# Designs tried in a protein design chat: VHH binders against E3 ubiquitin-protein ligase MYLIP-A (mylipa). Part 23

Target 1, 279 residues: E3 ubiquitin-protein ligase MYLIP-A (mylipa), of Danio rerio (Zebrafish) (Brachydanio rerio) (q6tem9r1to279)
Amino acid sequence: MLCHVTRPDAVVMEIEVDAKANGEDCLNKVCRKLGIIEVDYFGLQFSGSKGENLWLNLRNRISQQMDNLTPCRLRLRVKFFVEPHLILQEQTRHLFFMHVKEDLHRGHLRMCSEQAQELSALLAQAEFGDYNQNTAKYWYTELCGSEPNQTTINSIIAKHKALEGLSQASVEYQALQLVSSLEHYGVEWHWARDAEAQRLAIGVGPEGIAICRDDFSLVNRISYPIIQIATQSGKSVYLTVTKESSDSVVLLFKLISNRAASGLYRAITETHAFYRCDT
Short names: E, the ipSAE of ESMFold2; O, the ipSAE of OpenDDE; V2, 0.75 times the mean of E and O plus 0.25 times the DockQ between their complexes.

## First folded at step 6 (VHH)

Design m6 (framework vhh_7sr4_2; at its last look DockQ between E and O 0.59; V2 from the best seeds 0.55)
Fold by ESMFold2, look of step 6:
Structure m6 (fold): chain B 279 residues (1-279), chain A 123 residues (1-123)
Amino acid sequence: as target 1 above (279 residues)
Amino acid sequence: EVKLVESGGGLVQPGGSLRLSCAASGFTVSDNYMGWYRQTPGKQRDLVADITSGGSTKYGDSVKGRFTISRDNTKNTVYLQMNSLKPEDTAVYYCTADIRTYTFPSGTEYDYWGQGTQVTVSS
């Protein structure tokens, strides 16, 4: 069976696996080709028939999870984020950086103007190298939501010039350090509806769950210690949460499909398990 | 409280028929994937038939054309009609749903199965 595995930098890899291969078999081959030893941070995603963004279950046969196998189209993504200083391999940090860069392009990561100026310079050094006034391009508006004035542009240029001679790996590490300090670093987003059918964005991260409206404004934040039980049933995910009074309440999230609901359930349970064991 | 109760198993001669029932409580059958599995001693449970919330069905290769899964949403019950039974169909048959529960902070995970009903096909 032929798998087209798209890396976070959009490069496509062709990976041949047995027809009965598990997801793990494919992921291991991808990581081997990339020289990645730290396999546990990564997973493979695919698109469901209703447009779902789904994680391939690594313990199960690929053929039992996907609708189309000619070719099998997968995306290599970081599944579990950690603080950058905990990452041992430069190659692993590069993939983290590429994943984060794509998420920044999507526009939901908050930062102030000073952080946006710093990150803009780091991104430019990583992509273009040393400052060149004729080719320099900066992400700024995408990072903070405001157009830069000339003073801001001059500040970014000064910061870019200060990075002269630094390697791509060095500036990618600095960019990851900056991004890791931001709210929602390492958060995986899932679309759902509440009991009143209002659309929600559910963020699953290292410390818990963010419940947001469809414009990503925060409604509630639930840390793992106050969660008693997570249940997936059909298209629904239920969280039993401890109230301040020590009573419990049940929160309902309805998703577009059973696979999407399983995806949210697994995101919550596997993220909890991963970070519980790694701290 | 999620509960699945199988019934309808028994002893039957080759070529005979049985109808298994799985009565569900604590959730709505029509909102869930429901499956029938079977297990012979010393082996893992194998899929016999399943039905999605949308009503789409799937069957194991050895039972296609002989077994039919169906549901009655007013009784919250799933059925397995087994025709043209063979000795190789002898097994304990289990009903399950796509319901999973994870407990914090321990990380213990539970799935839900009925108690099983024995089907024996012999002359």
Scores: ipSAE 0.594, ipTM 0.813, lowest interface PAE 0.6, mean pLDDT 89
Fold by OpenDDE, look of step 6:
Structure m6 (fold): chain B 279 residues (1-279), chain A 123 residues (1-123)
Amino acid sequence: as target 1 above (279 residues)
Amino acid sequence: EVKLVESGGGLVQPGGSLRLSCAASGFTVSDNYMGWYRQTPGKQRDLVADITSGGSTKYGDSVKGRFTISRDNTKNTVYLQMNSLKPEDTAVYYCTADIRTYTFPSGTEYDYWGQGTQVTVSS
């Protein structure tokens, strides 16, 4: 069975696996080709029938999880983000960096103007090397949603010039350090609706669950210690949370499909296990 | 709270009929996979019949043509109509739903099952 695995930089890898291969087999082959030993940080995603992003279950057969296998289209993604200093391999960091760039483009990460300027300079150095008036491009507009004024441009240029001589790996590491300090670093987002049919972005991360509006403005933050129970039933995920009054409240999230609901449930449980439980 | 409660089991003669009920609470049966399983002492629990959220049904080979799984959405209940019962059908019958629960902070995941109902077919 042939799988087309797309990397975060849009490069497609052709991976041949056995017809009975499970997700782990494919992921291992992908990581092997990339020279990645730290396989545990990564996963494979595919699109559901309704366009939802779904994680491949690594323990199950690929053929049993996907409706369309010709070709089998998968995406290599970071499943569990960690602090940059914990990453051992440059290859791993590079993939983290590429994934983060996508998240930045999608608006999943917010930052202040100063951070945006610094990150713009780092991204420029990573992409183009040392400052060059003719080739330099900056990410400020993408990061902040507005064009910078001349003062801001000059600031970014100055910051970029200060990075002279730094390698791609070095500046990617610095970029990851900066991004890892931002709110919602390492958060996986799921679209849902609440009991009132309001659209929500549910973020599952190392610190807990973020409930946001569709513009990613924070409505509620739920830390793992106050979560009592998570349940998935049909297209719904129920989260029982302890209130300050010691009472409990049940939060309802309705997703687009049973598979999506299962995905959110798995995200919550797997993330909790990865970051908060002994493995 | 999710709960499954079976009823309708009992003693019946060969060739007789029984109707099992599984009353569900805490979730909607029509939105979920529901199943009947049976188990005899010392043996594994085997599928008797199931019904998907979409209404698709599947039956164990030994009960095809004799048993029928159905649901009443208004009562949030799943049924197993058992006709032409045989001594081999004697078992504890369990109702299940495809519901996953994860407890914090222990990280324990479990599925929901009913307590089971005894069906005995004997002359």
Scores: ipSAE 0.495, ipTM 0.806, lowest interface PAE 0.5, mean pLDDT 91
ESMFold2 (binder alone), look of step 6: mean pLDDT 79; pTM 0.781

Design m7 (from L08 with E98D; framework vhh_lunsekimig_d3; at its last look DockQ between E and O 0.76; V2 from the best seeds 0.58)
Fold by OpenDDE, look of step 6:
Structure m7 (fold): chain B 279 residues (1-279), chain A 124 residues (1-124)
Amino acid sequence: as target 1 above (279 residues)
Amino acid sequence: EVQLVESGGGVVQPGGSLRLSCAASGFTVSDNYLYWYRQAAGIERELIASITSGGSTNYVDSVKGRFTISRDNSENTMYLQMNSLRAEDTGLYYCTADIRTYTFDEGSEYSDYWGQGTLVTVSS
């Protein structure tokens, strides 16, 4: 069967796999083509029938997981984000960088003005090379949601000029270093509703779970050590969390589908397992 | 904590009726697939009835027309109404659901939850 695997930079890879192939088979082929040895950081996503982003179970057959196989559309994504210094290959870092760029566009990462200026310069250097014109303005606008004033533009230009001669790989690494310091680095977001039917963004990341509003403002942060139990039942995910009083509270998240609920559950459990055991 | 507790079993004459209950905690019965199993002495556990999250029901042929699976969302309880009971219906009855639980302490996942069961004895 033919799989169309889209990279974070929108490049589509055609991957031929056996009709009975599992997700791991496809991912391995993708990574081999990209020269990536660090396969464990990556996964394949597909869209559910309700538009939800779902991770392919790498152990199961692809044909049994997807509703539509003609064509089989998958997306290569970073599944487990780590600190940039832990990444061994430039190819791996590049994919991390591409994924992060998308996250930046989606507004998943928050930063201050100074960070935005610095990142704008880095992104400009990565995309355009040495300073030629003020192309970093676009990134600042994208990152902060506002048009920069002349002073800010001049600052970005100065920062960009200071990066003269640096390679794409170098500035991507620096960009990742900066981004990795941000609050929601490595966080996978899931849309859910609470017990009161309020819409929430549930972030699953290396440090734990973030519960945010629609605008990604933080409501609660739950670290893994205080989570006792996660349960998935139907469209619902339950988290039993230890309180300061040593009592427990159960948090309920209702998702759009059983598959989405399974996705959140798996995200929580797999992320916990990964950072507990593999890092 | 996920828990299932069966009750309602007892001794009944052939042709009699019983109503079994499965009280659930730690999850919502209306959001899940639920099942009744039974196990006769010396025989493997057998699936006898199921109800989907949508409310659809299914039965094994041997109990079809005699048993009815239902649930009360307000009580978070599943039921099995058993009519026209036969000697071959004798056994331990269990309920279960398609739920998964991950314990962070042990890093372990569980998917099968069973109670102690409730004994149904059909005899003259």
Scores: ipSAE 0.510, ipTM 0.801, lowest interface PAE 0.4, mean pLDDT 91
Fold by ESMFold2, look of step 6:
Structure m7 (fold): chain B 279 residues (1-279), chain A 124 residues (1-124)
Amino acid sequence: as target 1 above (279 residues)
Amino acid sequence: EVQLVESGGGVVQPGGSLRLSCAASGFTVSDNYLYWYRQAAGIERELIASITSGGSTNYVDSVKGRFTISRDNSENTMYLQMNSLRAEDTGLYYCTADIRTYTFDEGSEYSDYWGQGTLVTVSS
């Protein structure tokens, strides 16, 4: 069967696998073609029939998970984020950077004005190279949510000029170091609804679960140590958490489909397992 | 905790009827796909009937038209009405649901929620 695998940089790869191939077979072929040894950070995503964004289960047959096989349309994505200094290969760091760049466009990673100025300069150096008045474009508004005044623009230009001579790889690394310090670095977002059908963004990250409004503003944060159990049942995910008083409470998240609920459940349990074992 | 308790089995003559019950606790039958399995001596459990959260039902060919799966959401209970029973229907009958649970302190997952079963014997 033929798979069209879209990289985080939007380049499409054509990958042919056996008709009975499991997800891991495809991921390994993608990583081999890219020269990636650090396969464990990555996974393959696809779109469900209701618009769900789903991780391909690597242990199961691709044909049993996909609604359309002609061709299978998959996306190579970072599944488990780590601190940039732990990444061994520059190609792996580049893919992390491109994934993060997409998250920045979607507004999932916000920062203060000083950080936005610094990152704006790094992104410009990575895309355009050394400062040039004819090509300089800066991402300030996308990063902090407000328009830059002239003083801010001048500050970004000064920072960009200070990066003169630095390679794309070097500034991508510095950008990742900056982004890795942000509140939502490595967070996977899932849409859910509460009992009153209010839409929530559920962020699953290395330290726990963020419950946010549809604009990604924080409502509550639940760390893994206070979570007792997670249960997936139909389209619902339940979390039993310990309150400050030592009593327990059950949180309910309803998703658009069973596959979406399974996706949130797996994101929580696999992220907890990954970071628990790697610490 | 998730618990499933089957009841209503017994000894019946060929052509007879039985109604099995599956009382659920620790989850809501209305939110789940629910299943009946049976196990004859010396063979593996086989799926025989299912019902979706929306009420759609499916049956294996050997029981289609004779067995009816249903549920009472207010009682949190699933049922299997068995009519026109045959000798080959003899076995242990189990109910289950599509549920999985992860415990954070052990880092372990569990998804095999089975009761003890209820025995149905069809003999003349």
Scores: ipSAE 0.537, ipTM 0.791, lowest interface PAE 0.6, mean pLDDT 88
ESMFold2 (binder alone), look of step 6: mean pLDDT 77; pTM 0.749

Design m8 (framework vhh_7pa5_2; at its last look DockQ between E and O 0.24; V2 from the best seeds 0.00; counts 0 for: pae O 7.0 > 2)
Fold by ESMFold2, look of step 6:
Structure m8 (fold): chain B 279 residues (1-279), chain A 125 residues (1-125)
Amino acid sequence: as target 1 above (279 residues)
Amino acid sequence: QVQLVESGGGMVQPGGSLRLSCAASGFTFSDNYMSWVRRAPGKGPEWVSTISYSGGSTSYADSVKGRFTISRDNAKNTLYLQMNSLKPEDTALYYCAKDIRTYTFDEGSEYFDYWGQGTQVTVSS
């Protein structure tokens, strides 16, 4: 069976696996080809028949999870984000960096103007190397949501010049360190609808659950201490939360499929378990 | 009142097969996810398998994947577990459970709202 595995940097790999292969067999071949020993950070995603973004269960046969096997289309993604200093290999760090760049582009991670200026310079050093007048364009609007004025552009240029001589690997590490301090680093996003069928982006992360509009603007943030119960039934996930008045409110998230709902439910319960064990 | 009655357990040799059944009553069976859970001697509960309302979606613990098959007959209000290639490690009391998956944030565990009495499966020579 032929798998087309798209890396976070958009490069497509062709991976041949046995017809009865488990997801892990494919992931191991991908990581072996990439020289990655830190396999546990990664997973494989695919699109469900209703457009869901789903994690391939690594312990189950690929053929029993996917709707289309000719070819089997998968995406290599970071499944578990860790603090940058825990990453051992430069190739692993590079893939984390590329995944984070996509999150930044999509607006999942926002920062203040000062951080945006620093990160803009780091991104430019990583892509173009040392500053010169041929440096084309800096990321800024993607990072903080506003257009830069000339003073801001001059500040970014000064910061870029200060990075002279730093390697791509060095500035990717600095970029990851900056981004890892942001509130939504390592947040997994899920599409859902509320009780009024309004489309929502649900972010599950170490801090709690972010409820956003479909443009990722924040509507509400639910910290784990106020969540009493999470339940899943069919395509629905329910969260029972405690208000400051001690009243309980039930939040409903309807997903497009049972598999999508199970994905959100497990993201919430697994992330909560990790946060609880870290204390 | 909810009732879940398991049957089909027994003693088998390693490599053998058993088929467990669970008769359900007191609720709308076809509206509920159903699960099998097992408890080995001296251990806590271990989730085995879950099946959706219609039977269209199934899931399995790694320890039983490829050997066990969950199924249901909504017309007969019956849940099944076909257990092939049995190993000594499969020795346990097997329960069927009415599945509304619930995670309490105080306790941090999955919870099933009703369990049967269990049926013993013993794999030994």
Scores: ipSAE 0.200, ipTM 0.590, lowest interface PAE 3.5, mean pLDDT 84
Fold by OpenDDE, look of step 6:
Structure m8 (fold): chain B 279 residues (1-279), chain A 125 residues (1-125)
Amino acid sequence: as target 1 above (279 residues)
Amino acid sequence: QVQLVESGGGMVQPGGSLRLSCAASGFTFSDNYMSWVRRAPGKGPEWVSTISYSGGSTSYADSVKGRFTISRDNAKNTLYLQMNSLKPEDTALYYCAKDIRTYTFDEGSEYFDYWGQGTQVTVSS
């Protein structure tokens, strides 16, 4: 069977796998083609029937997980974000960078003005090379949602000029370093509704779970140690959390589909397992 | 310790009604979503219904939707299940639960977590 695997930079890879191939087979082939040895950081996503992002189960047959296999459309994503210094391969870092870049466009990462300026310069250097024109303002606008004033532009230019001669790999690494310090780095987002039918963004990351409004403003943070139990039933995910009073509270998240709910549940458990073992 | 004690089960004819109760203790009842789960003979556990903290939000399995109503009295630490239009297929042991399918972060995962001993509901002519 033929799988179309889209990278974070929108490049589509054609991957041929056996009709009985599981997700791991496909991912391995993708990573091999990209020269990536650090396969454990990555996964494949597909779209559910309601447009929800779902992770492919790597242990199961691809044909059993996807409703529409012609063509089989998958997306290569970083499943487990780690600190940049832990990444061994440039190829891996590059893929991380591409994914982060996409997250930046989606507004998933927040930063202060100074960070935005620095990141703008880094992104400009990565994309355009050495300073030759005022192109970095684009990224600032993208990151901050507003056009920079002349002072800010001058600052970005100065920062960009300071990066003269640095390779793409170098500045991508620096960008990752900066981004890795930001709130919500490595967080996978799931859309849900609470018991009051309010829309929430549930972020699952290395530090725990972030509960945010639809604008990604933080409502609550739940660290893994205070989570007693996670449950899933139907379209709902329940988190039993220890309160300061030593009592427990159950948080309800309603998702768009059973699969989405399962996805959130798996995200929580797998992320916890991953970082529990790797840290 | 957390305790859930179900009651109200019995034998009823098809089309009949029953009201189940669950007395909760050992935790802050009002700070927890509560659920009903049932197990029919020879079958695995089945989720029935869930209710939010104040009862403002409820959910039901498709098999019982429109017939069953979950409610709670936080002042009494009691969970209820009104079952109307009962069918033979509703015959099961009914459990009160805080969670259905669970992952325990410290000890692993469990497919279903039951907190009570259950109350038997038998629908038969």
Scores: ipSAE 0.020, ipTM 0.234, lowest interface PAE 7.0, mean pLDDT 88
ESMFold2 (binder alone), look of step 6: mean pLDDT 87; pTM 0.878

## First folded at step 7 (VHH)

Design n1 (from p06 with N32Y; framework vhh_lunsekimig_d3; at its last look DockQ between E and O 0.54; V2 from the best seeds 0.00; counts 0 for: unsure alone 62.9 < 65)
Fold by OpenDDE, look of step 7:
Structure n1 (fold): chain B 279 residues (1-279), chain A 123 residues (1-123)
Amino acid sequence: as target 1 above (279 residues)
Amino acid sequence: EVQLVESGGGVVQPGGSLRLSCAASGFTFSDYYLYWYRQAAGIERELIASITSGGSTNYVDSVKGRFTISRDNSENTMYLQMNSLRAEDTGLYYCTADIRTYTFDEGSEYDYWGQGTLVTVSS
């Protein structure tokens, strides 16, 4: 079976696996080709029939999870984001960095102007190398949502110049350090509806669950210690959460499919399991 | 409370037929995928048939053409029609729904199963 695995930088890898191969087999092969030993941080995603992003179950056969499409189209993604200093391999950090860049493009990470300037310089150094007035391009508008004035541009340039001589690996690491301090670092987003049929963005991350409106305005933040139970039933995910009064409340999330609901459920439970054991 | 109760098991001769039922309660039956499992003596429980909320069915090869899974959402009941039974079909048959619960304190996941119904195929 032929799999096309797309990296965060849009490069497509051709991976051949056995017809009965499971997700882990494919991921291992991908990571092997990339020289990545830290496989646990990564996963493979595919698109569901309704366009939902789904994680491949690594324990199950690929052919049982996906329509018999040849080639099978998968995406390599970071599944569990950790602090940059915990990452051992440069190759791993590079993949983290590429994924973060995508998150930045999607507007999932918010930052102040100063952070945007610093990150702009780091991104430029990573992509273009040392400052050159003819080649330097900055991400500030994309990061901050506004066009930089001349003062801001000059500041970015100064910061970029200060990075002279730094390797790509070094500046990627610094970029990850900066990004890891931002809100919603490592958060995976799921679309759902609440009990009142309002559309919500559910963010699952290392620190807990963020419930946002469709414009990503925060409605509620739920830390893992106050979550008692997660239940998936059909297209619904239920969270039982402890209130300050010591009572419990059940939050309902309805997703577009059973698979999507399973995806949210698994995201919550696997994330909790991962970080409770590793931190 | 989620409850699943299997029934319809019994002793039958090879080539015979049985119809198993799984009565469900405590959840919105129509929204869930349902599954039949069986467990033969000394063997791990195996999935043998599944039915989606929309009625799509899937079978393991060993029961294809012989077994039929169906559901009646109005009665909250799933069925397994078993024809052309063989000795190797002997075992405890379980039904389950695609419902799972994770407890954060223990970090444990739970599924819901019935008590099972025994099917014995013997001459």
Scores: ipSAE 0.526, ipTM 0.839, lowest interface PAE 0.4, mean pLDDT 92
Fold by ESMFold2, look of step 7:
Structure n1 (fold): chain B 279 residues (1-279), chain A 123 residues (1-123)
Amino acid sequence: as target 1 above (279 residues)
Amino acid sequence: EVQLVESGGGVVQPGGSLRLSCAASGFTFSDYYLYWYRQAAGIERELIASITSGGSTNYVDSVKGRFTISRDNSENTMYLQMNSLRAEDTGLYYCTADIRTYTFDEGSEYDYWGQGTLVTVSS
């Protein structure tokens, strides 16, 4: 079968796999073509029939997970984020950078004006190279949500000029270091409802689970060490959490579909498993 | 203890019928979604039919119109009525419920499956 795999930079790769291929067969071919040895950080996503954003299960046949296979449309994404200094390959860091750049472009990660000025310069150096008044374009508005005044523009230009001579790889690394300091770096968001049908945003990240209201204001933060078990049943996900006193509390999350609930369950369990092995 | 026990398998001719049963214990049967999977020799288990706690059913295309899943909550039993059987239906048939657990201490996932019941369609 033919898979159209969209990279984080929107470039589409054509990957041919056996009709009975597992998800990992496709991911391995994608990573080989890109020169990526650190395959474990990555996964493939697809869209569900209700618009769900779903991870392809790498152990199962692609044909059993997707509604449409002509062609099979997948997205290469970073599944497990780590601190940039832990990434060994420059090409892996490049793909992390492209994923983060897409999130920044779409407004998924926002920052304060000072960080936006610094990152604007780094992004410009990465895309255009050394400062040139005819080519310099800055992402400031996309990064912090407001238009820059002249003082801010001058500051960005000065920062860009200070990056003169730095390689694309070097400034991509610096950009990743900056973005990795942001509150929601590496967090995967899932929409759910609690037992009272109130809408929640559930953030699954390297350190644990964030439970937020629909405006992303934090209600509770649960680190992995206090979680005993996760269970998935139909459209529901349950977390049994302990307090240090040995008391247990069960948290209920209801999602829009069985596939969405499975997605949240897998995000939690696979992120925990990855972190456990990474330690 | 969660247990699922399949029965009703056997040898049939092409075009024949079989009725499989799945007896469940150790959980509140009526609250759970239930599933039939099959596994042919050398092939991975494949989901073939499902039924929600409310009785809504779903089937893979290869069995639609030939197989019927049903449940009897008072007997804690799920059924699979298989009609117009084909050689391709040969395999080990498993039932399961949507009970998936992950234990953070072990970092392990556990599902509950029976031993399966063998269906052979031979001519």
Scores: ipSAE 0.446, ipTM 0.733, lowest interface PAE 1.0, mean pLDDT 87
ESMFold2 (binder alone), look of step 7: mean pLDDT 77; pTM 0.753

